# VHH binders against Flagellar brake protein YcgR (ycgR), part 27

Target 1, 263 residues: Flagellar brake protein YcgR (ycgR), of Thauera aminoaromatica (c4kar8)
Amino acid sequence: MAELSTPSPASPAPLDGGRGDELEKFTLRGARQILQLLQDLITHRGLITAHTGGGHSFMTAVLKVDEERGRVVLDPSPDPQANRRALAAPRLTCVTQLDGIRIQFPLVGLGEGQDKGRPALFAPLPAEMLRLQRREFYRLQVPLAHELSCLLKAEDLARKPVEVSARVIDIGAGGVAVVVPTGAAEFVIGGTLPACRLALPDGEPIELDLEVRNLNRQTQRNGTEQLRVGLRFAALPRAADTRIQRYIFKTERALNAKARGGL

## First folded at step 17 (VHH)

Design LA106 (from CX2 with T105Y)
Fold by OpenDDE, fold request of step 20:
Structure LA106 (fold): chain B 263 residues (1-263), chain A 119 residues (1-119)
Amino acid sequence: as target 1 above (263 residues)
Amino acid sequence: DVQLVESGGGLVQAGGSLRLSCAASGFTFSSYAMYWGRQAPGKGREWVSGISSGGGSEAYASSVKGRFTISRDNAKNTLYLQMNNLKPEDTALYYCAKQDYESGYFSYWGQGTQVTVSS
């Protein structure tokens, strides 16, 4: 009776076969590297979106790395229900950004307890962490006050053309992440959205083609489910690229100035 | 538990056609975008095609565009890949993949089905 080893869910595969190799280049598996990255997250107080499955997530942070016990300590959600979901989840998918670099790592075996008398979540150290260090992967978190939007030209379930106004949550040289209501349109990784319009604060919308690169289901604080769509700029005119870069630069400068207490 | 079982592979001559199937179980099939990938001998796994949860959107790798058609029957929990005008370069183990809306990417679960295209 050959024990059909149920193939472990393969790591999320990048679209481009060449990207698998590229993704591997960005995957940290060394214990020291992982520890360092976790420490960096602590130092920078990086907020982490922890996905618990079923479209649910909560905001957390790495509070401590316990090297002796081989575990990471996370900040629990203020929502008891979110914590229950996290504890019930077979796997937690943690997503964050450090210095504009997307970091993703799984946590398995989540438990609850106390750290120094405070409620905390505990998990074994991740076996791997994805750090997308490429410049093209740098993403600026868009301030809510900027109200960036992207008009998506997509199709619905009936393959009817629909326009979806999506809020831009992050932007980089290579693309944007947007949030759309669940069911607003049909999305698939590798899909192209032609003639979309990115609205920047500095002028007329930029017309561009977008490619879907990732799809995340997220639950908002109010309990509403939304879809986060990662989009790559498939065709970006030079003038548009310049505008985007200018926006990013100006915004970063402003954010940094604010962080330094200058505003 | 999530299960994806690929079938329909085989030996075919160049210019021939095959239809692959992927039987899905252990999750709400209609709620997930689905994908095909393939792995040729000595090469990494590559994305081939994707279809949205409702089937309203499709995507194809440039190498298969115009030759392959992805489809799904949500009532049967089955994903399909119609492959026409097959080329020796299409020789690979073909895998079905499920969208992972947590990671944002997709995961392969099955053992794959072998497609061999002879010259």
Scores: ipSAE 0.869, ipTM 0.971, lowest interface PAE 0.4, mean pLDDT 89
Fold by ESMFold2, last read:
Structure LA106 (fold): chain B 263 residues (1-263), chain A 119 residues (1-119)
Amino acid sequence: as target 1 above (263 residues)
Amino acid sequence: DVQLVESGGGLVQAGGSLRLSCAASGFTFSSYAMYWGRQAPGKGREWVSGISSGGGSEAYASSVKGRFTISRDNAKNTLYLQMNNLKPEDTALYYCAKQDYESGYFSYWGQGTQVTVSS
């Protein structure tokens, strides 16, 4: 069955907990608030990036909260090594997004077992959860029907220009994330891609200079490997910025209207 | 286990040159983008340069562009940084780093190699 799609990943890197004074306003410590937020993640099927330390992470989800036992149940990774790293880690730092708001929380004491006959990971409820409501972290998940693409002007192995048409998976005030086949071009963090073309649903493509900010590998359920390239807008003209912001607001409004009208 | 071992640092006069090496083991070197970073006394770590897994794309911090050249030899699992026209401001502990495609960023793994540029 090859019809399942991989949702866009959550924020890849955890915020440093050592900045406690600045982040304390966004930290939830009440048991009721924590339970409600975890339930919201379950209801919205939020994908979570779980960081195990040493630069390692895996994708997971909260399957349920067992209030009576005071624990959360997590989806195990299909990669057995990722599960072994998670079980060996002294701390699992979970990062996700809910309605454009960054969520981060620690899990300690991770164990393995079964839930309803299926493999699962278990941990005590977190003692705190960070809910960071700041505009600079917002990324709109692009609806597939919009067929947004970005023509990247990148380099091949011979350092020659190559054009790569990449699907846009999310977009925000400061940049875009795209997916490309593994090996389509040579990418490196800090690399610049001049005169790329972002195609929005209405009007001519926007010409943009982009900078590579992150590189993730994704393995789809059918085994195909793709590269997720996080790109920052460099020197964005005011007209291009206005058009991107209008696209984001119109799309978000339309998605919210469908959610309410579907009630 | 991932291991990165930096070497080639030393004391040089301003205007001089050094070539740093980073020996990699514990992973498929040719499948990963690689980076150099540095840490001057009393400062945080600063990204210096990066090179794509096949060597087709390079990037440099503005402070070193035109003076430093990153390169790699995938047959020898070795990353290099050629540093020319060195300045006292380049004095730092230099680290190599490996791309982490799960987090989307890169990580420093070694102890670094000291570069000291005298007037």
Scores: ipSAE 0.799, ipTM 0.944, lowest interface PAE 0.6, mean pLDDT 83
Fold by ESMFold2, last read:
Structure LA106 (fold): chain B 263 residues (1-263), chain A 119 residues (1-119)
Amino acid sequence: as target 1 above (263 residues)
Amino acid sequence: DVQLVESGGGLVQAGGSLRLSCAASGFTFSSYAMYWGRQAPGKGREWVSGISSGGGSEAYASSVKGRFTISRDNAKNTLYLQMNNLKPEDTALYYCAKQDYESGYFSYWGQGTQVTVSS
């Protein structure tokens, strides 16, 4: 399983207790740290997936932190059944991300009420928050204007080599995610794609071996079905790693400057 | 609803062979990548092998590569695992799994079939 495609820590599903000791170093327990992180979620207007157990969840947001009363105020679901499940649940596991960093926290003692005359959900401040800040989990969302591509060397239905030019949608220290038309090639989690070519804006394409980690199906605006392929870098040379890190750093700087400058 | 029914397990001596089958229903089998996983006593479930929806690409865990062969018959909605040169370390409950294109991972749906390899 260590070499195989496994769920990334950034996935929307909660991380389970079987990984609890590994996650302890990313767990915030200080009251001041928790308050600041919750305030950051409010400022960012972070959309939160709240899990009630049994595979049920709903979308919410932290509307405010009432420090004086020691409470968080949550946006109720427009679906009354989701609200009833949340109120009946012994705990609510909230999952979101902030600046590409996975955030997870429990809420217990959820209640309903009013906030300034509007329906709202309330809970005591969480006793802990998971903030999975680690470079191996970070994925830069590639700006559409960059049109980054990766030439995949895959196989067709007859097990013959085919080349697929795939658009890169995210990139991190450990891999990329790409989008290809459904049926362009045969993919399976654990499959290897040798000698693929990643085109970065500076310099020659990087030749690297890729390993399929995950496969998602997507439908475009025009009804065309596409496949999102999550790929791990295998045996990444230091020079290639340096070029990838430089691209990520430069692009993050440009995106942050654009955000300060009005978007 | 999705149903996966594993069969073909049993007791075999080291060095022997078994062929596992997985009968699939409740979905368009030929549209999904399929997988085998296993769970040894006292251990977590681990991935063993996978095969693409059309059968054009196969993948294997390092521990079984060269000994196990995954295959599928899309006309019969059936997934197979040919296991040769079995070792005591291969003793496990074997499950087939279906690709979940919404989560991006795969899911086990059956009760599994027991493979026991004696020394």
Scores: ipSAE 0.796, ipTM 0.944, lowest interface PAE 0.7, mean pLDDT 84
Fold by ESMFold2, fold request of step 23:
Structure LA106 (fold): chain B 263 residues (1-263), chain A 119 residues (1-119)
Amino acid sequence: as target 1 above (263 residues)
Amino acid sequence: DVQLVESGGGLVQAGGSLRLSCAASGFTFSSYAMYWGRQAPGKGREWVSGISSGGGSEAYASSVKGRFTISRDNAKNTLYLQMNNLKPEDTALYYCAKQDYESGYFSYWGQGTQVTVSS
């Protein structure tokens, strides 16, 4: 049997999620946050699926934000019928993705006009934007300067305990990924590593039981081969979870303040 | 070409034992972690057990731990699964799998060997 293809950002998706307490924590309502997210979409040239209702949609992009007039400028569809449906709709539901995070926002009061002599669509800035950052899917890329490490309690070829100090390359709510020299220890998917030690920059190391979830070969530019080991946290105590979440939040805040230099 | 050929299945009474073999070729067997998986009728494929490339680390699904033992002979390019105290719930098509270091997961290459446990 053929596998179903992975949906792309261009694929239409229904907006059947509720706006109850489950989605409120992912909803941005601050004007500064909304403007910043729209600018990020412009910078990354994100393609947006705009749903007009009745099962119809078209592809668009945010071309710019006009802060002076409080408006967003959208790329019109090459299909005039799609533009007419959009202008007739009481709202557009815009869906896109930024850095693997699903973004969704409504636009109301859509109008047609010109921007620098080119046809364009205009709408007031959205009052809210949904940024669906689910905790179990997000992984922070750890800055090299932090030198985060995890002491792994693994086994050698003779089934004897060995300790491996491994650099942490990403961290999320559910686990970490580390790199080790290819022959440093014996790893297998499903294997458990009890009493490992995760060193965060503040506080004492956290004792964790880890489970191997994936194993990738990584080759550095100098030709050195190393193993990337994806590890899941077992039964994480609330205090340890809180410390990990705080590290992620603090680091993201610091990285965002420095602004990205590319890509 | 990578090939994995499973054998050793059969019909056995509940409480009995079987030993499965997986003959590997087309790759450096000793450089790869190896796995057993199974597929019961009407169900998806599930992971059963794994063993590291050198044999220093083993892992088992909770449903088989204490009853099944994975092993490997790197000189013979062969993976084994000793299955003891078999239950009707162990009835399945059993596959061996090779670590895929590009995807980070494991992949099945063979046709599998049928294990049927009668009550």
Scores: ipSAE 0.797, ipTM 0.942, lowest interface PAE 0.7, mean pLDDT 82

Design LA110 (from CX2 with Y108S)
Fold by ESMFold2, fold request of step 20:
Structure LA110 (fold): chain B 263 residues (1-263), chain A 119 residues (1-119)
Amino acid sequence: as target 1 above (263 residues)
Amino acid sequence: DVQLVESGGGLVQAGGSLRLSCAASGFTFSSYAMYWGRQAPGKGREWVSGISSGGGSEAYASSVKGRFTISRDNAKNTLYLQMNNLKPEDTALYYCAKQDYESGTFSSWGQGTQVTVSS
C-alpha cells in the first residue's frame, strides 16, 4: 500500500497543513496564547529550525518577546548567506519541540537590526502557532542515564549484513530516532531493517522491524560526524507496544516529578 | 547549484520495459542517497524507490518490488530505474530526488520524464 510504504516527511521539517482541517484544532490564534507559548519556548530553550524555502533552513532560537514593539527577537545564523536568505524570504516556517510536543509557526516581515548592541533578527508576533498534541507525534527525549540503545541490522557498502549498536535519542508511539557514526552502514529512506533489537531498562530487548524515515547529518563538538536516523516501527506487536508505552509513561512521570521538585 | 535531469520515459504497452536515467550535477553525487518518485494523474507525489550513497542498500515501494530495479553509477553521476512488466497503474511523471541531510528527507526534484503504459 502506498501510504504504508511511503516515507513521511522528516521531522523537524514543516508539516504542510494548507488545506488540512485536521490541524485546525491544534492551531492557536489568540494573542495571549501565542505570547505564552513563545515565552515557554524561550524558557525551555530548544533549537528552532527556520525554513526559508527552496529546501534551505538554519538553526535559531527565540531570544525574547518584545511586547512593547510587538516583535519576536531571533538569534541570527553565523552563516551570512543563511541570514540573507531569511531576510529575502516572504516568510519563515519555524519548527521546534516543547516537552516532546511539536511546535510550528510562521514569521512574516523578518528584519535585521541590533538588540542591546548585538546583531539580531526581528519579526512581528506570529498570527498563529501550531501546537500538535497527538500521540503519534509525541517524542520523549530519552534521558542519557537510561542508556537506551537499538541494535540495527543493516547493510554495509558491499551489501553485506552489518550490525550497528545505535544510541536512542528519542522514542514515541510510532518509532525512535538513533545516532550512528557516519559510514557505519548504508542507510536510505524507505529501507527496512528487520529484527532489530531495542534495549529498554526493564526487561529483555524487544525485537522490532524498523523502516528508515529520515536521515540527518550531525557534527559533534569533537568534530566527529554522525548520522541521525529516524526509524518507524513497521509492524509493532501489541506486547512490544505496551512495553514502549509503559516506558514512556513512567519516564515522563519521573521527569515531571523531578521538575516539580525544583532541584 | 543542484540539477537533476530525467530521461528515458515514453509510451509503452503493458508488460513492456523502460529504463529511466537521472543525470546529476552541482553536488558530490556519491555522497548522497538518491530516490525515484512518481506522480500519477489526480494523485500526490509517491515514493517509488531509493538507493544509498554507496549503493549498498536499496528500497522499493511494495507496488513495484520485483518489477523495478534502482541502480547508480557514481563514476557517471547517474541514477537509473529499470522498469519491467509495466502496468497501466505505473503511468505517471517520474522524477528523481536527492537526499537532504539538513532537513532529513529529500529535496531537489528534476522536471520529470513521462511514462505512459497503454493496455
Scores: ipSAE 0.704, ipTM 0.913, lowest interface PAE 1.0, mean pLDDT 83
Fold by ESMFold2, fold request of step 20:
Structure LA110 (fold): chain B 263 residues (1-263), chain A 119 residues (1-119)
Amino acid sequence: as target 1 above (263 residues)
Amino acid sequence: DVQLVESGGGLVQAGGSLRLSCAASGFTFSSYAMYWGRQAPGKGREWVSGISSGGGSEAYASSVKGRFTISRDNAKNTLYLQMNNLKPEDTALYYCAKQDYESGTFSSWGQGTQVTVSS
């Protein structure tokens, strides 16, 4: 089949609702907003990770919204045990993305039934949906003048360590994208690169563990092929996170200030 | 057209071994990272393993690390998965995939080969 997903060693854990004040500004509670967001998920055919508690989850999708009955219709799992866990759970916590924006919403009162003669799961419409449209999905395009680089600790064709100094082309809260010459090292989605070094302005380089999430070919103006490597921060200490966020904030302010007056 | 043909599946007793093959055609095999995925009964598709275009880097899902070994023979345009110490939980349809450097993820999956592990 032609539909593919990137490797995921584990689904992201749901965001904790106990942090309510921090998340409240991203929480949609209007019925019209909720219906529209659910419809957008249906239109984009987004795959949802539904967490049932106890470390268990299953993959599903919103098939439709039944506005008349005030219900959302979900695709049941092909695994009967996953369906039984979901039906027994007091709450499903659904996590997905729409255009790179993290979406999370609870479903309570899950039941099973039929939709157009096919098995389906049903739940009342959620009273709230979390839509995190901010820093976690924002990718700052790094100005060329900054000459940001990341020293990658990778492997060559002979499985020997090789260090590759890669230009950072974008950076966000969750990772970076870099460009390397084709053939500079061997990369594979799911591969880990321990102890890489990200060079930011104002301080010593940050030591980071990185995981390869995507690989794209990029053709230079002269026809030379380079590899764009999307990298996720595997375990990011708070101090490193703070430095990265500070860099992003300062750079975005500088780029925007003349055009928008600091909006 | 890209074609990927998996083989080597079958019925095997728990603790046993199997070696899967994926014969590739319709593209320059040595220029692409390659992957194995599987779909178990009642579960969605999961990524199992990947290998870089030259074979210098490998990656594995935590559920198979230490038991499965991915390899490739670029002269024969063939991808392999050596599966040792098989468990009933490994029962699945196994399929290979080619790196898609335009989308940045995987594309072009074969029909798959069934692996069934009896207890």
Scores: ipSAE 0.748, ipTM 0.926, lowest interface PAE 0.8, mean pLDDT 83
Fold by OpenDDE, look of step 19:
Structure LA110 (fold): chain B 263 residues (1-263), chain A 119 residues (1-119)
Amino acid sequence: as target 1 above (263 residues)
Amino acid sequence: DVQLVESGGGLVQAGGSLRLSCAASGFTFSSYAMYWGRQAPGKGREWVSGISSGGGSEAYASSVKGRFTISRDNAKNTLYLQMNNLKPEDTALYYCAKQDYESGTFSSWGQGTQVTVSS
């Protein structure tokens, strides 16, 4: 009985902490718009990655929108521990994709109950939903079999230059998310990391400038704490962009082929 | 409970200087990156500056770069923003924010301090 190692839930792609103004353009706050988008998620049976914090997540789906009660109904995890974490979390960050558009929304006040005799999770309707239409926001989860690394040039606590080899966990046209040991370097949102090196399988590393967009602390199963750093490509040469896009496309095709039983 | 209390705002003439302070409590201040933001009348919140937990890394919005300096005193649990060469467009409610390592962003819990720059 091969223990299907449940793929470690991909850490939510860094919210491109673009200027609050840019994110506002993509943020839905209208009740009608939110309801419609939630209904679209239901219609498309979109799988949602729900992040509970601490590097934990589970797969869920919106089952129902209860407009009368002002709540959303979610599919609980088959893992009771994941549900407990979800219920204990002050905030659930839900991430999904619809028609190639990344959707992110927070849920607060999660509760458990029953919907039509089935276990369900309940939360008040989100106050806002982020809909990122730009291809730039698509993030490929980097397969463990195809490891990417990024050499980060940062500073330590003493403002001494340090180089940190970071594993890339996701990549998109606009940037990468990496994991680093806690304390390996000092990071701040909006900070620039110059002359970093992204290693792709197809050749020499790409030198590029990176901007820190988000910072997440994650606790691994072994209890080790890691820092997830969301990084935007600050300046990407066209040739580098082409290589990155090619990698993403090739990897996606391979993953899809594998998922279809072709490999 | 996390508390952030901003101070140091006021009325200043264009070209003048102010130093803002943010007193932090209710969390291990030295373990968190800290940020300044502002909200001008009729505008959304704007990120202004950030500093890493240890103070080894700083970041600034392009609009304030070269004029503002963020700093912190971890022993005093205090964040600072030195604002020089102030401009009327810097008029805003200024607030400090704590890194949220769960959401990946930052949140403010203070009431803010008003900065008004006259022409």
Scores: ipSAE 0.873, ipTM 0.965, lowest interface PAE 0.5, mean pLDDT 88
Fold by OpenDDE, fold request of step 20:
Formats: C-alpha cells, sequence, structure tokens
Structure LA110 (fold): chain B 263 residues (1-263), chain A 119 residues (1-119)
C-alpha cells in the first residue's frame, strides 16, 4: 500500500509579498463575493489550514458567517496550544481548496468565545480573498523518474555568484518548486534569479528568469534538512511556455493512463 | 515568544531620509530571512523589501528600488531599512516580518513604526 504521500500543501505564496499586480486579478474584494465564497466553504465543509506563524498551523473550518456582526466563526483546534498561538498571532493565513481551486485569505483580530454553547474562534470578515483558478496555478507533481532539474544562478553568503543544480518537485504554467541543500545559496522572497536553466526531457534547457515566492524548510525521512524554494517564471518566452505546457500535458496524460491501469 | 519591535519612524519632508530599525528577540535571528512591509491608510499590507538570513541576498519592491536599502546585523539581532528620497506615497505604517519556513511566507509580530512624508 504505497502511502500516497499527501502532497504537502504548497506553502501559500505570500499574499502580501508578491507583485501585488499579478494577484489582483485573482483577488476578491467585494463584500458579496467574499460572503459567497465563505458560504461555499461552509457548504462544502472545506478544511482550512490556518497558519499562525512561527512554523505553526492548525486545521480549522468555517462554521458560520455572521453577517450582522461582520464576523466569521471558525472551528477551534482540539489542541489548546494551537488556539493560544492563533489568538496571539497578529494575523492568520488561511489556505484551502474548493473544487481544485486554491483559496487564501488573511484573518486578523482573532478572538475566542462560544457559538451555540460550543467553543469557537471569531474573526472579522476578511477584506480580501485570493482565488487562484486551476490553469495558472495548477502544479504538476513531477515524477521522480523524470529527474527534472533547474540550474539556479544565486549568490552565496559572500554575495558571490553560485550555481546550484536543484531538483524540480513540481511545475506549473506560472513556475516551479525546487529543492536545494541547506546552505547552498542565499534566498529571499522577492529575490530574482536571472538566466536560470530549466531542464526538460524534450530538448535543450530553457533559460528563464525566476523570482523567489516562498521558502520552506523540509526534513527528509533520513533526517536531512532541505530548502524548498517556490519560484515564479518572471519572464517566460512564448516558445518556453509552449514547451512547459506540452510537458505538463504529456505527463498528466501518462499519469492518468497509469492510474486507470492502462500502463 | 517571538518579538519584533520597529522604531525610527517619524515625520519627514519629501526628498528626506529615515532609517528604520527592527529589534528581534525570541528566536535565532541569524537563521531567518527578514522582511519589511508597509500599510498605507486605506490600503492593504504590501511587501517592501527582504533580506536573506546571512544577508547575501536582497530584494525590493519596484516602488522603492534604488531608494531603500535593507540590511541586518545578526550580532545585534537587528534589521534595518534605510529610506532615501522619500515620497508622500511612502507614507505608511512600516512593520518587520520574520520568515515562516513552514507556511513558506513571512509573519509580522510588531506594532509597526509610522512614517509620514509631507509634500
Amino acid sequence: as target 1 above (263 residues)
Amino acid sequence: DVQLVESGGGLVQAGGSLRLSCAASGFTFSSYAMYWGRQAPGKGREWVSGISSGGGSEAYASSVKGRFTISRDNAKNTLYLQMNNLKPEDTALYYCAKQDYESGTFSSWGQGTQVTVSS
């Protein structure tokens, strides 16, 4: 029974750290739209990962939208310590998925109380909700057998140029996630990596400019720590986009065929 | 507990300069990338700048590039933002944020420091 390693929920791209302009088209700010989306989350009993900062998160759900009081009601964690962290956090970053669409929204001003005699968390309605539609944000998990790599041009601690060969773990139309050894280079969200080279199976490497969007520390089963770097394609030539899309499509088709017992 | 305390804000005329500081405690400062963000009145929080844990890499929003410089002193557990050629549109509450390597993003723990740029 191959434990389907639940794809580690792709770390939410910092809503606030990215070029605000690109996310604007996916950002809901209308009160009615926000209410509808929250109601949809309730209806579908969508589980939400609430990030409290400091490397901590807990699972929650939207239980109710109180329009009269302008607040959302959340299911508290069964862990009292998680609830304390949540209440102490200046901001929660909530991440969920509905119909394959990633949804992210901030909550601020979290409080605790009772809803119908049950413990609950309360927050003002979010001012914004990010709804990332599938096509642009879908990430294909790269099969290990494909051995995709990206040559990153980064800087070390001394600000000297270094090249790091990184394994690509997921790819989408908008970017890639890679893993690098800890200490291989210096990374920061918003940083640009110019003239990197993405190796696809179908030909010569693609030269790309990349932007760092997220940074995750991951501990492997063997106890080795790695850095997962989420990278956005900063400038993607049309020909490169076509090749990437072709790879994704071909790979998805193959994976689906295998899942159906055809391969 | 993680604490971030911002300081150095104030009132300045357009074209002036300020240097912000963020004193960090409650975590191994040198192990974390650090960031500056700001929130203007009636606007959402926006990312301003970031610096890697060792200080080897820096990033800036397009709106502040060439005017602002982020730096850090790991021995003092302090993050800095040198702001030059300030503009009225730079008026905001500035806050310090710590990298969250679990969520992949960053979190602000401070109350912020107010920067007001007059015309």
Scores: ipSAE 0.878, ipTM 0.965, lowest interface PAE 0.5, mean pLDDT 88

